VHH binders against q08ba6. Designs and how they scored, part 8

Target 1, 224 residues: q08ba6
Amino acid sequence: ESEYEERRDAEARRVKSGIKQASIFTLEECARIEAKIDEVVAKADKGLYREHTVDRAPLRNKYFFGEGYTYGAQLEKRGPGQERLYSKGEVDDIPDWVHELVIDRLVTHGVIPEGFVNSAVINDYQPGGCIVSHVDPIHIFERPIVSVSFFSDSALCFGCKFLFKPIRVSEPVLHLPVRRGSVTVLSGYAADDITHCIRPQDIKERRAVIILRKTRADAPRLDS

## First folded at step 24 (VHH)

Design r1
Fold by OpenDDE, look of step 24:
Structure r1 (fold): chain B 224 residues (1-224), chain A 123 residues (1-123)
Amino acid sequence: as target 1 above (224 residues)
Amino acid sequence: EVQLVESGGGLVKPGGSLRLSCAASGRTFSEYAAAWFRQAPGKEREFVSAIWSGGSTTYADSVKGRFTISRDNAKNSLYLQMNSLRAEDTAVYYCAADHWVMYGYLPEEYDYWGQGTLVTVSS
């Protein structure tokens, strides 16, 4: 029992070593960005985006910009490594405001280099929403994985297992607070060697996250 | 980089109130996570409260419900409203700030510190 705890603690330390968080976005900046996210939602509701830009699920919507990829039920073949980029043009371009209000801020603060981001995904959660345990596809995306949180505070959990009917989540190895306006940078063990998720109980009010990533040059694409 | 200067400390009776201020240099303070710590004589520096750039706040259990942390970005200032003060709140209070903060309650997460302001709660 003590050994189990020790192992968990050790793993938690490894996870933590691959995580950086930065307070960057001001209250005003958060408000502006959140308003833009609302515009994206509204536009999507009007059916004005490309087909693969918008992915809807209960209590969670995803919006893919720049580069989109297949996951989950979209995959003909399930399992790690099966994710594929859509052909170019299948998703909408990264909005200008994402560059201006989000990416440029990250670049200015040295979080990512200029020109790094070519994929921006907005995950919009309603209370009780979740994202199941996963690893960002390593064959699709370079490291680090950068995300910025908006609307409300939540938590990113590492090392959880999901059970369904009803949704249940095992005890995480690490429970990481992700606060409104905060930037989370995942690399190393945190990005590659352990799964991360958002538990339903950690979304108490609306929350959104913008995930900014760079696709690999050799990332496989679906045939057009 | 930012410089921090605390003010507002003083002598107050138990049950009284006091408001601390922390003035930050530069115009980028609004981007920083900021925190209050305190150190009583002969004790280790302890976490009091933190506020992130997006407005999120956390408090030590010992001050929850009595203290309120806030910031004014226009004034590049951090505040700590302390109500229902107790003798055990007597300490030098320090303002701290940093961009790279995860949990906020660890002093080592903050690279920028003020010189502190003394709060004495005594009858």
Scores: ipSAE 0.789, ipTM 0.904, lowest interface PAE 0.6, mean pLDDT 94
Fold by ESMFold2, last read:
Structure r1 (fold): chain B 224 residues (1-224), chain A 123 residues (1-123)
Amino acid sequence: as target 1 above (224 residues)
Amino acid sequence: EVQLVESGGGLVKPGGSLRLSCAASGRTFSEYAAAWFRQAPGKEREFVSAIWSGGSTTYADSVKGRFTISRDNAKNSLYLQMNSLRAEDTAVYYCAADHWVMYGYLPEEYDYWGQGTLVTVSS
């Protein structure tokens, strides 16, 4: 039993070594950004975005800007490393407000350098929504992976396995709070060597996240 | 740099109430996570409560339900409303702040500290 505790504690420390979190966005800035997220949702509901900008799923919608990529059921070929960027023009550009209200703030606080971000995705969760265990595709994205949380607090869980019938999530190696207005930066072990997820029980109210990334110059793209 | 100055400490009877204030210098204090810690004589500094820039809060179990942390960004100030005070709440109370705060309850997460204000709870 002490061996089990020691192994889990050691891995948790390795995960923590790749995580930084910062309090940056004020209550007023959060409210402004949240209103802009609502505008994105409304525009998407009217069908006014490009083909691959919007990906709808039960209790979780994703809005890809700048770059989008194939995943899950969208993959033509199954297996690790099969994600591909959509053809240029199939995903709407990053909105000006994302640059002005989010990216520029991250640059001024030294979280990312000027010009780093070329991909922004908004994930919008309803209560009980989730995202299964994954690693952001290493062949598509550079590190770090930067995210900012909005609407409500939640948690990012590392090292979980999803079980089915009923749907359950195993105990995490690390349970990381993700708080409204706070920035989470994943690199090293946390980004590359362990999966992360959001459990249904950790989405108690509507929650959104804006994820800011840079695609690799050699990231594979769908032919067109 | 950010300077933090606590005030509002004093002598109060058990069951009473007190409101602590922390005035911050610096235009960016509203972006900081901020917290209250306390230290009783002869004991280690312990976490009381924290608030993040987006409004999220957390509390030590020993004060939950009795203490309320808040901030007023227009006044560049942090507050701690303390109700139902007990003798065990006697301590010097410190405010602390930083951008790089993950859990909030670890003193190592905070670079900026006030000098403290004494709260004494006794009959």
Scores: ipSAE 0.741, ipTM 0.884, lowest interface PAE 1.0, mean pLDDT 92
Fold by OpenDDE, last read:
Structure r1 (fold): chain B 224 residues (1-224), chain A 123 residues (1-123)
Amino acid sequence: as target 1 above (224 residues)
Amino acid sequence: EVQLVESGGGLVKPGGSLRLSCAASGRTFSEYAAAWFRQAPGKEREFVSAIWSGGSTTYADSVKGRFTISRDNAKNSLYLQMNSLRAEDTAVYYCAADHWVMYGYLPEEYDYWGQGTLVTVSS
């Protein structure tokens, strides 16, 4: 037990070493961006986006902009490294407001360089929603992985395993608070060597995240 | 770069209330996570409360239910409403701020600090 704890602590430190968080977005800015997210949701509900822009699941919707990729049940072959970018044009362009209200702010604050982001994903969670343990595909996305949280506070868990039927989540190596308006930057061990997830119990209210990433130049794409 | 100036400290009786203010220079304070720390005589500086730019708050267990952190972005100000004050709350209270704040309770996460304001709770 002692050894286990020591190992966990050591791993937690490694995870932390790859995480940066920044308070950037004001209450007003959050409200504004959240309203824009609502517009995205509404537009999606009207069927106004491209097919692969919108991915729906119980208690969670994803909206892919700029560059989208296949995952989960969408994969022809399951397994690590099987994710593929859609062909260009299969998802909608990154909305102007994402550039203006989110990306530009990150650039201004030195979180990411200009021109870095070519993929923006909005994950919108309802209470009890979750995202299973995963690593952002390293063959698809450059590092760092940047995300901004909206609507409510939640937590990002590292090193937990999901069991299904019913959904159960193991104890995480690290429980990272992700607060409204905060930016989370994952690199190194946190991005590459350990899985991260959002547990259902950590989403008590509606929560959304905008994930901003850069695709690799050599990222594999589906055949057009 | 942000300059922080605390005010509102003073002598108060146990059970009393006090409101601390922290005035920030510049126009971008609203983007910062901000926190209150306190240091009692002969003790280490300890975390009191923090507030993030998006409004999220956290408190030390010792002050939960008694203290309230808030901010006024229009005034570039941070506040700490302290109710039900106790003798053990006697300390110099410091305002701190930074962008790069993860947990909020670690002093090293904050690069900007005020000079502090003394709060004395005594009968």
Scores: ipSAE 0.896, ipTM 0.947, lowest interface PAE 0.5, mean pLDDT 95
Fold by ESMFold2, fold request of step 25:
Structure r1 (fold): chain B 224 residues (1-224), chain A 123 residues (1-123)
Amino acid sequence: as target 1 above (224 residues)
Amino acid sequence: EVQLVESGGGLVKPGGSLRLSCAASGRTFSEYAAAWFRQAPGKEREFVSAIWSGGSTTYADSVKGRFTISRDNAKNSLYLQMNSLRAEDTAVYYCAADHWVMYGYLPEEYDYWGQGTLVTVSS
């Protein structure tokens, strides 16, 4: 019993060692970026993006820019390491405003080096939305994995299991706050050695996140 | 680079109110997480409240419902409205700030500190 809690505490410390968080984006900047996210949603609703840019799920839509990849039901083969980048040109380019309003700010604050980012994903959640436990594919993306939260506060949960019928999530090893305007940087154990998710109960209001990544030079790609 | 200067401390009766201010130097203070801590004589520094650049706030359980943290980006200032004051609130109050703040309640998360302003709650 005490050994169980000691092991969970030790794992929580290992997870924390791979996490940094920064307060960067002001209320005014958040409002401006949130308006741009609404423009993305509206454009997608009109069917004006390339096919693989938009991935819709109940209470959560994803918008891939710069690079996109196969995952979940999109995989041709199941199992670890099967995610593949779509052919060049199959997703829309990263919008200029993402560079100007988000990436450049992260570079200025020393979060990432200039020229690092070539992939930006917007996840847009409605209340009760979620994302199942996962690891951002190690064979596709370099580390760190950088995210910026918008609209509302939420939490990233580490080390829990997603179950269905009904949807439920086991107690996490770490419940990490992700605050509007704040940047979360995952590396090491937190990025590679434990899964993370967003639980439905942690999305109380509309929330969005912009996830900024660099694809590996050797990342596998679907044939053109 | 930030310089922080607290003001607004003083003597108040139990049940009274007081508003603390923290003036910050540097154009980028609006990007920082900022917090209030307090230290009573002979005690460890204690977390009071924090606010992040996007507006998120946290409060110590002992002050929730009585204290309100706020900021005014145009004035480059942080505030703490303290209502329903108790003798136990007597302390030197410090403002603190940093970009790299994960939890908000740990003093070691903050590199920049003010000099403190004394609040005394006494009959």
Scores: ipSAE 0.732, ipTM 0.877, lowest interface PAE 1.0, mean pLDDT 91
Fold by OpenDDE, fold request of step 25:
Structure r1 (fold): chain B 224 residues (1-224), chain A 123 residues (1-123)
Amino acid sequence: as target 1 above (224 residues)
Amino acid sequence: EVQLVESGGGLVKPGGSLRLSCAASGRTFSEYAAAWFRQAPGKEREFVSAIWSGGSTTYADSVKGRFTISRDNAKNSLYLQMNSLRAEDTAVYYCAADHWVMYGYLPEEYDYWGQGTLVTVSS
C-alpha cells in the first residue's frame, strides 16, 4: 500500500510536469464566450451545422470546427489509434468568435503560436456528464493540447479507469481543478503517457470546454 | 508586471468585521488569478483565499463561511471581506497575483505580492 502510494505520487509528479494552467479570461469575457457557446448550441439544435460538426450524447454534446475526427461508425476498426480526420469540409469552419475571443487571447499570452490552431472542439457537459479516460490521439494532434473551461468549475482527472454498468471511476493519479476562464495546457507525460477524463461527479453544473489543437500534417484522413 | 498595494488593516474586536482591499496597477489585473495570504507572528505564511479571472473562488478551511474574496475589475481591485473575526486571524495579510496559477494555495505560484496590511483581532 505504501509502495502503491509512492508510485502514484511519483506518477502524479510526472503528470504535473506536463501541465500548465493560466488564469486569462475575465468574468466578463467568460460571459461573452459562454453566450457564444449558447449560440452554437442553438444553431446546432436548428440543424444548421454540417453533419459531422455535431456529436450528441445524453449529457454531452461535442461540436467540431475546423478539423474534426472520428473514432466511430465511419471506421472499420475502432479503438485507440484508429481515429481519423474527416475529409476536409466535413465539419464547419472555426467560428470567427473563437478566433477573436479565444485563440487570439491564447496567442497574446504566449500559450500557443499564431496559426497553431486549426481544430476547435466545444464539449458541452450537463451535470453528471463525463468524458471517459483517453489520450488525445497522438497521431492526429500535435502538442500541446490546449483547453479553456467555461460556465463552471470542474476537474480533470488523470489515470482513472472506467468501469461501466454502472459507470464507475477509479481513484485518479492526479485530480486537477479546471476553473472557469482558465486555460489548461497539456504536454509531455500528461498529454501522451497517461489518460485523462472528466468524472461525472466533477460536473455538478453545466460545463463547457473549448479544446484548441493543431492537427498533424501526416494525420490520417478518411477518404472523401 | 503588476504592483499590488493592500489596505484596510487595523485593530478589530473578536466577532468584528473588516474589509481588506488590494489595489493593482496596470490594466490587465482582471486577467490574473489573485489571492490573499496571511502570516501570523512566528508562523509561516498561509493561504487564505483565491479568486481566478473567471470568478472561481477557493478558501482555506479556517476561513470558510467567514471570509469572502471578491474583485472589481473596473477598479483593478481585490477585496477580502472578513467577518466573525477571531484572535487567530491576527496576521499580516498579503495580496498576490499571477497568470500561471494551478492550485492557488501555493505561494510560489504567485510572482506579484503586496507589502501586506496588518490585521489585529484583540479584545
Scores: ipSAE 0.895, ipTM 0.948, lowest interface PAE 0.5, mean pLDDT 94

Design r1
Fold by OpenDDE, fold request of step 25:
Structure r1 (fold): chain B 224 residues (1-224), chain A 123 residues (1-123)
Amino acid sequence: as target 1 above (224 residues)
Amino acid sequence: EVQLVESGGGLVKPGGSLRLSCAASGRTFSEYAAAWFRQAPGKEREFVSAIWSGGSTTYADSVKGRFTISRDNAKNSLYLQMNSLRAEDTAVYYCAADHWVMYGYLPEEYDYWGQGTLVTVSS
């Protein structure tokens, strides 16, 4: 037990070394961005986006902008490493407000270089929603993985295992608080070598995240 | 760089209230996570409360329900409302701020600090 704990602690330290968090967005800015997210939701509900821009699941909706990728029905083989970018034009462009209100702020604060982001994904979760344990596809996206959280506070868990029917999550190696308006930057071990998730119990209120990434030039893409 | 200046400290009786202020220089303080720490005589500096730019707050267990952290972005200020003060709350209170704050209760996460203001709770 002691050895297990020591190993876990060591791994937690390794994970932590690959994580940076920054407080950047003010209360007012959060409100503004959250309103824009609501507009995205409304537009989606009206069926005004391209087919692959919107991905719906119970207690979770995803909106893909710029470069989107699939891990679902479009693939012959599913699972880690099998993700593919959609053909160009299959998802909507990154909204101007994402550039103006979010990306530019990150650039200004030196979180990412100018011109880095070509993929923006909004994950919108209802209470009890979750993100299953995963690694952002390394063959699709460059590092770092940058995300900004909105609406409510939540937590990212690293090193969890998901069980289903009913959904249960194991104890994480690292439990990382993620606060409204905060930026999380994943690199190194945290991005590549351990899975991360959001447990259902960590979403008590509506929560949305904007994930900002750069696709690899050699990322595999579906045929048009 | 941000300069922080605390004020509002003083002598108060047990059960009393006090409001601390921290004035920040510059115009971008609203983007920072900010926190209050305190150091009692002969003790290590300890976390009291933190507030993030998005309004999230955390408190040490010892002050939960009694202290309230808040900020006024228009005034570039941080506040700590302290109610139901106890003798154990006697300390120099410091304001701290930084962008790169993960947990918020670790002093090393903050690069900017005030000089502190003394709060004495005594009968």
Scores: ipSAE 0.895, ipTM 0.947, lowest interface PAE 0.5, mean pLDDT 94
Fold by ESMFold2, last read:
Structure r1 (fold): chain B 224 residues (1-224), chain A 123 residues (1-123)
Amino acid sequence: as target 1 above (224 residues)
Amino acid sequence: EVQLVESGGGLVKPGGSLRLSCAASGRTFSEYAAAWFRQAPGKEREFVSAIWSGGSTTYADSVKGRFTISRDNAKNSLYLQMNSLRAEDTAVYYCAADHWVMYGYLPEEYDYWGQGTLVTVSS
């Protein structure tokens, strides 16, 4: 029992070694960005985005900008390495405000180098929404994976498994707070060697996240 | 770079209230996570409360429900409202700030510190 606890603690330390978090976005900046997220939602509700920009699910909508990829039920084959980028033009470009209000701020604070980001995804959660355990596909994306949280606080859980009907989530190795206006940077073990998720109980009120990534030069593309 | 100066400490009776202020210099303070720590004579520095740039807060269990952290970005200031004060709240209170703050309760997470303000809770 003590050996089991020590092995869990060691894995938690390995996960922590790949995580950095920063306080960056002020209350005013959060409010401005949140208003822009609402504009994205409204535009999507009017059907004004390209087909693969908007992915709707119960209690969670995703908005892909710059690049999008096949995942989950969209895959025709299961298993590692099966995700593919959509063809150029299948998702809308990253909006100017994401560059101006989010990406440029991250560059200024040294979180990412200039020109790194070519993919921005907004995940918008209603209370009780979730995202199942996953690893951001290593064959699609460079590291680090950078995210910024908005609207409300939540938690990013590492090393747990989802079961369904009803939704059940095993005890995580690490429960990481993700706070409104803060930046989470995943690399190393945390990005590559352990799954992460957002549990339904950790979305108590509306929450959004903007996820900023760079696709690999050799990332596979659909029908290629 | 930020300079921090605490004020508002003093002598107060048990059950009383006191409000601490931390005035910050520099335009970037609103981006920082900021915190209050305290140190009683002969003891280690102890976490009291933290607030992040987006408004998220945490509190030590010993002060939860009695103390409230807040910030006013227009005044470039951090506050600690202390209610229902007890003798064990007697300490020098320090303001701290940094960008790279994960948990908030670890003093090592903060690069910028004030010089402290003394709070004495005594009959």
Scores: ipSAE 0.724, ipTM 0.874, lowest interface PAE 1.0, mean pLDDT 91
Fold by ESMFold2, fold request of step 25:
Structure r1 (fold): chain B 224 residues (1-224), chain A 123 residues (1-123)
Amino acid sequence: as target 1 above (224 residues)
Amino acid sequence: EVQLVESGGGLVKPGGSLRLSCAASGRTFSEYAAAWFRQAPGKEREFVSAIWSGGSTTYADSVKGRFTISRDNAKNSLYLQMNSLRAEDTAVYYCAADHWVMYGYLPEEYDYWGQGTLVTVSS
């Protein structure tokens, strides 16, 4: 129906209103950061991180720094709003190089204010890896949500539905390119009112993203 | 603030090649997304190609396989290698740059523009 297409177009415009993207990290800076990401992977392979810093999944590993939280199968109770921060000390501190090479550069370019970030996560994807449709939990994180892409180009898709056995993904309302060395800033509708994902077909070769966030002062936390 | 100056335009026969250069002022150019646009007489500006700071590139369908965008951070310069030129490639070519570039093909995404260099493809 034509009414359906008009509603999808209107939603795409609302999503775009909450997105900014910037070209910031040079080829040389990307190479330096990518080498540091490889060091994180190697350190994790040696078992040298705290209990909840490393979360392994098929074709995608996550490395939580500063703060980490429960999600997916880790949840004690299913349903919205059930994500909880891990107890203090369960994830490693944000590495100095993330501050120096990534966060400080974002502050210098006016992407985020100084002192905003207290959570950094690295998602490291192998070809065909994905992250299912989600909203970064509103009760855990302030906005904006800031990310920087490394290794290869990909796309962030909005409004998809994931189906499983086998993995299938509906056509997105918006297919947003996420390019090596570029910064994506999500706020408003894009951060709060529509899901986003990375589709398996959009990870053609190894990709990593560093996601930079601030936890809310009132975010709920697990008791250990 | 960045200033952009194009060079390398000229007259070329169909099937020939040219390399355009865009010299940029300011040390921060390597952080910018940069692009080539062109405008034929009596037509609107048309996207040609873009390159981001991390090396990602895009091309208009009409130039894919014939044109190559590149940059040299040490020389603070952007290039467009144009091969297999056709009469329809005749235009003034402009370089453009900005930090805040999402798709790359929209002229309004770019705050900084050069004055252009003329490429004429004729026998």
Scores: ipSAE 0.750, ipTM 0.888, lowest interface PAE 1.0, mean pLDDT 91
Fold by ESMFold2, last read:
Structure r1 (fold): chain B 224 residues (1-224), chain A 123 residues (1-123)
Amino acid sequence: as target 1 above (224 residues)
Amino acid sequence: EVQLVESGGGLVKPGGSLRLSCAASGRTFSEYAAAWFRQAPGKEREFVSAIWSGGSTTYADSVKGRFTISRDNAKNSLYLQMNSLRAEDTAVYYCAADHWVMYGYLPEEYDYWGQGTLVTVSS
């Protein structure tokens, strides 16, 4: 029990070493960005995006811009390293407002270098929504992984295992708050060596996140 | 560099109310996370409340429901409304701020601090 507690505590410290968080986006900026997210949702509901831009799941919709990738049932083989980028043009370009209102602000504050981001994903959660434990695919994306939270506060959990029928989630190694208007930067151990998730109990109100990434030059692509 | 100046401390009877202010220098204070800490004589500094740029707030359990943190970006100011004051609320209250704040309750997360304002709750 003592040895177990020490190992979990040590892993929590390793996870923390790969996390930075910043308060950046003001109330006015959040409101403006949240209105733009609502516009994306409305456009998607009218069927006005390309097929692979919109990925719908119970209580969570994803909107891929710039780049998107295959996962789950559309893969011919399962397991690490099987994710592939969609062919160029199969997801919509990153909207201008994402560059102007989000990416440029992150560059100005020194969070990421100019020109780094070529992939933006919006995840929109309803109460009780979740995303299962995963690692953002190392063969697809450079580090860091940068995200900005909107609408409501939640938590990013590290080291959980999901069980299904019914959904059950083990206790995390680290429970990281993700607050409206705040920026989370994952690198090192936090990005590569441990899974992260959003638990259903941590989405109490509608929440959205914009995830900003760079694809690797050698990332595998469908039909290339 | 941001400068923070607290005001509004004083003597108040138990059950009373008091409003603390923290005036900030610099145009970018609205982007900062900001917090109140307090230190009673002979005790360690303790967290009271924090507010992030997007409006998220958190409170120490001991003050939850009695204290309210707020900010006015037009005035570059942070506030703490303290209601239902108790003798144990007696302390010097400090304003703190930084961009790089993860949990909010750790003093080491904040680079900028005021000099404090004394609140005394006594009969």
Scores: ipSAE 0.714, ipTM 0.869, lowest interface PAE 1.0, mean pLDDT 90
Fold by OpenDDE, last read:
Structure r1 (fold): chain B 224 residues (1-224), chain A 123 residues (1-123)
Amino acid sequence: as target 1 above (224 residues)
Amino acid sequence: EVQLVESGGGLVKPGGSLRLSCAASGRTFSEYAAAWFRQAPGKEREFVSAIWSGGSTTYADSVKGRFTISRDNAKNSLYLQMNSLRAEDTAVYYCAADHWVMYGYLPEEYDYWGQGTLVTVSS
């Protein structure tokens, strides 16, 4: 038992070594960005986005901008490593407000270089929503993986396993608080060598995240 | 770079209230995570409360329900409302701030510190 705990602690330290978090966005800025997210939701509900821009699931909606990728029905084979970028033009461009209100702030603070982001995904969760344990596709996206959280505080868990019927989640190696307006940067072990998830119990009220990434030049893409 | 200056400390009776202020230099303090720490004589500096730029707050268990951290972005200020004060709350209270704050309760996460203000709770 003591050995198990020691191993767990050691792995937790490895995970932490690949994580940076920054307080950057003010209360007012959060409110502005959250209003923009609401506009995205409204626009999606009106059917005004391209087909693959919007991905709906119970208690969670995703909105893909710039470069989107598929992990679902569009693929002959599913699972890790099988993800593919959509053909160019299949998802909507990154909105101007994302550049102006979010990306520019990250660049200014030295989180990412200018011109790094070509993919922006908004995940919008309702209470009890979740995202299953995964690694952001390493064959699709460069590192680091950058995200900004909005609406409410939540947590990102590392090293969880999901069981279904009913949904159950194992004890995580690391439970990382993710606060409204905070930036999370994943690299190294945290991005590549361990899975991360959001547990249903960690979303008690509406929560959204904007994930900002750079696609690899050699990322596989679906045929047009 | 930001300078922090605490004020509002003083002598108060047990059960009393006190409000501390921390004035920050510059116009970008609203972007920082900010925190209160305290250090009693002969003891280690300990975490009291933190507030992030988006308004999220955390508290040490010893002060939950009694202390409230807040900020006024327009005034570049951080506050600590202390109610139901106890003798064990006697300490020098420090304001701290930084961008790169993960947990908030670790003093090493903060590069900017004030000089502190003394709070004495005594009958």
Scores: ipSAE 0.895, ipTM 0.947, lowest interface PAE 0.5, mean pLDDT 94

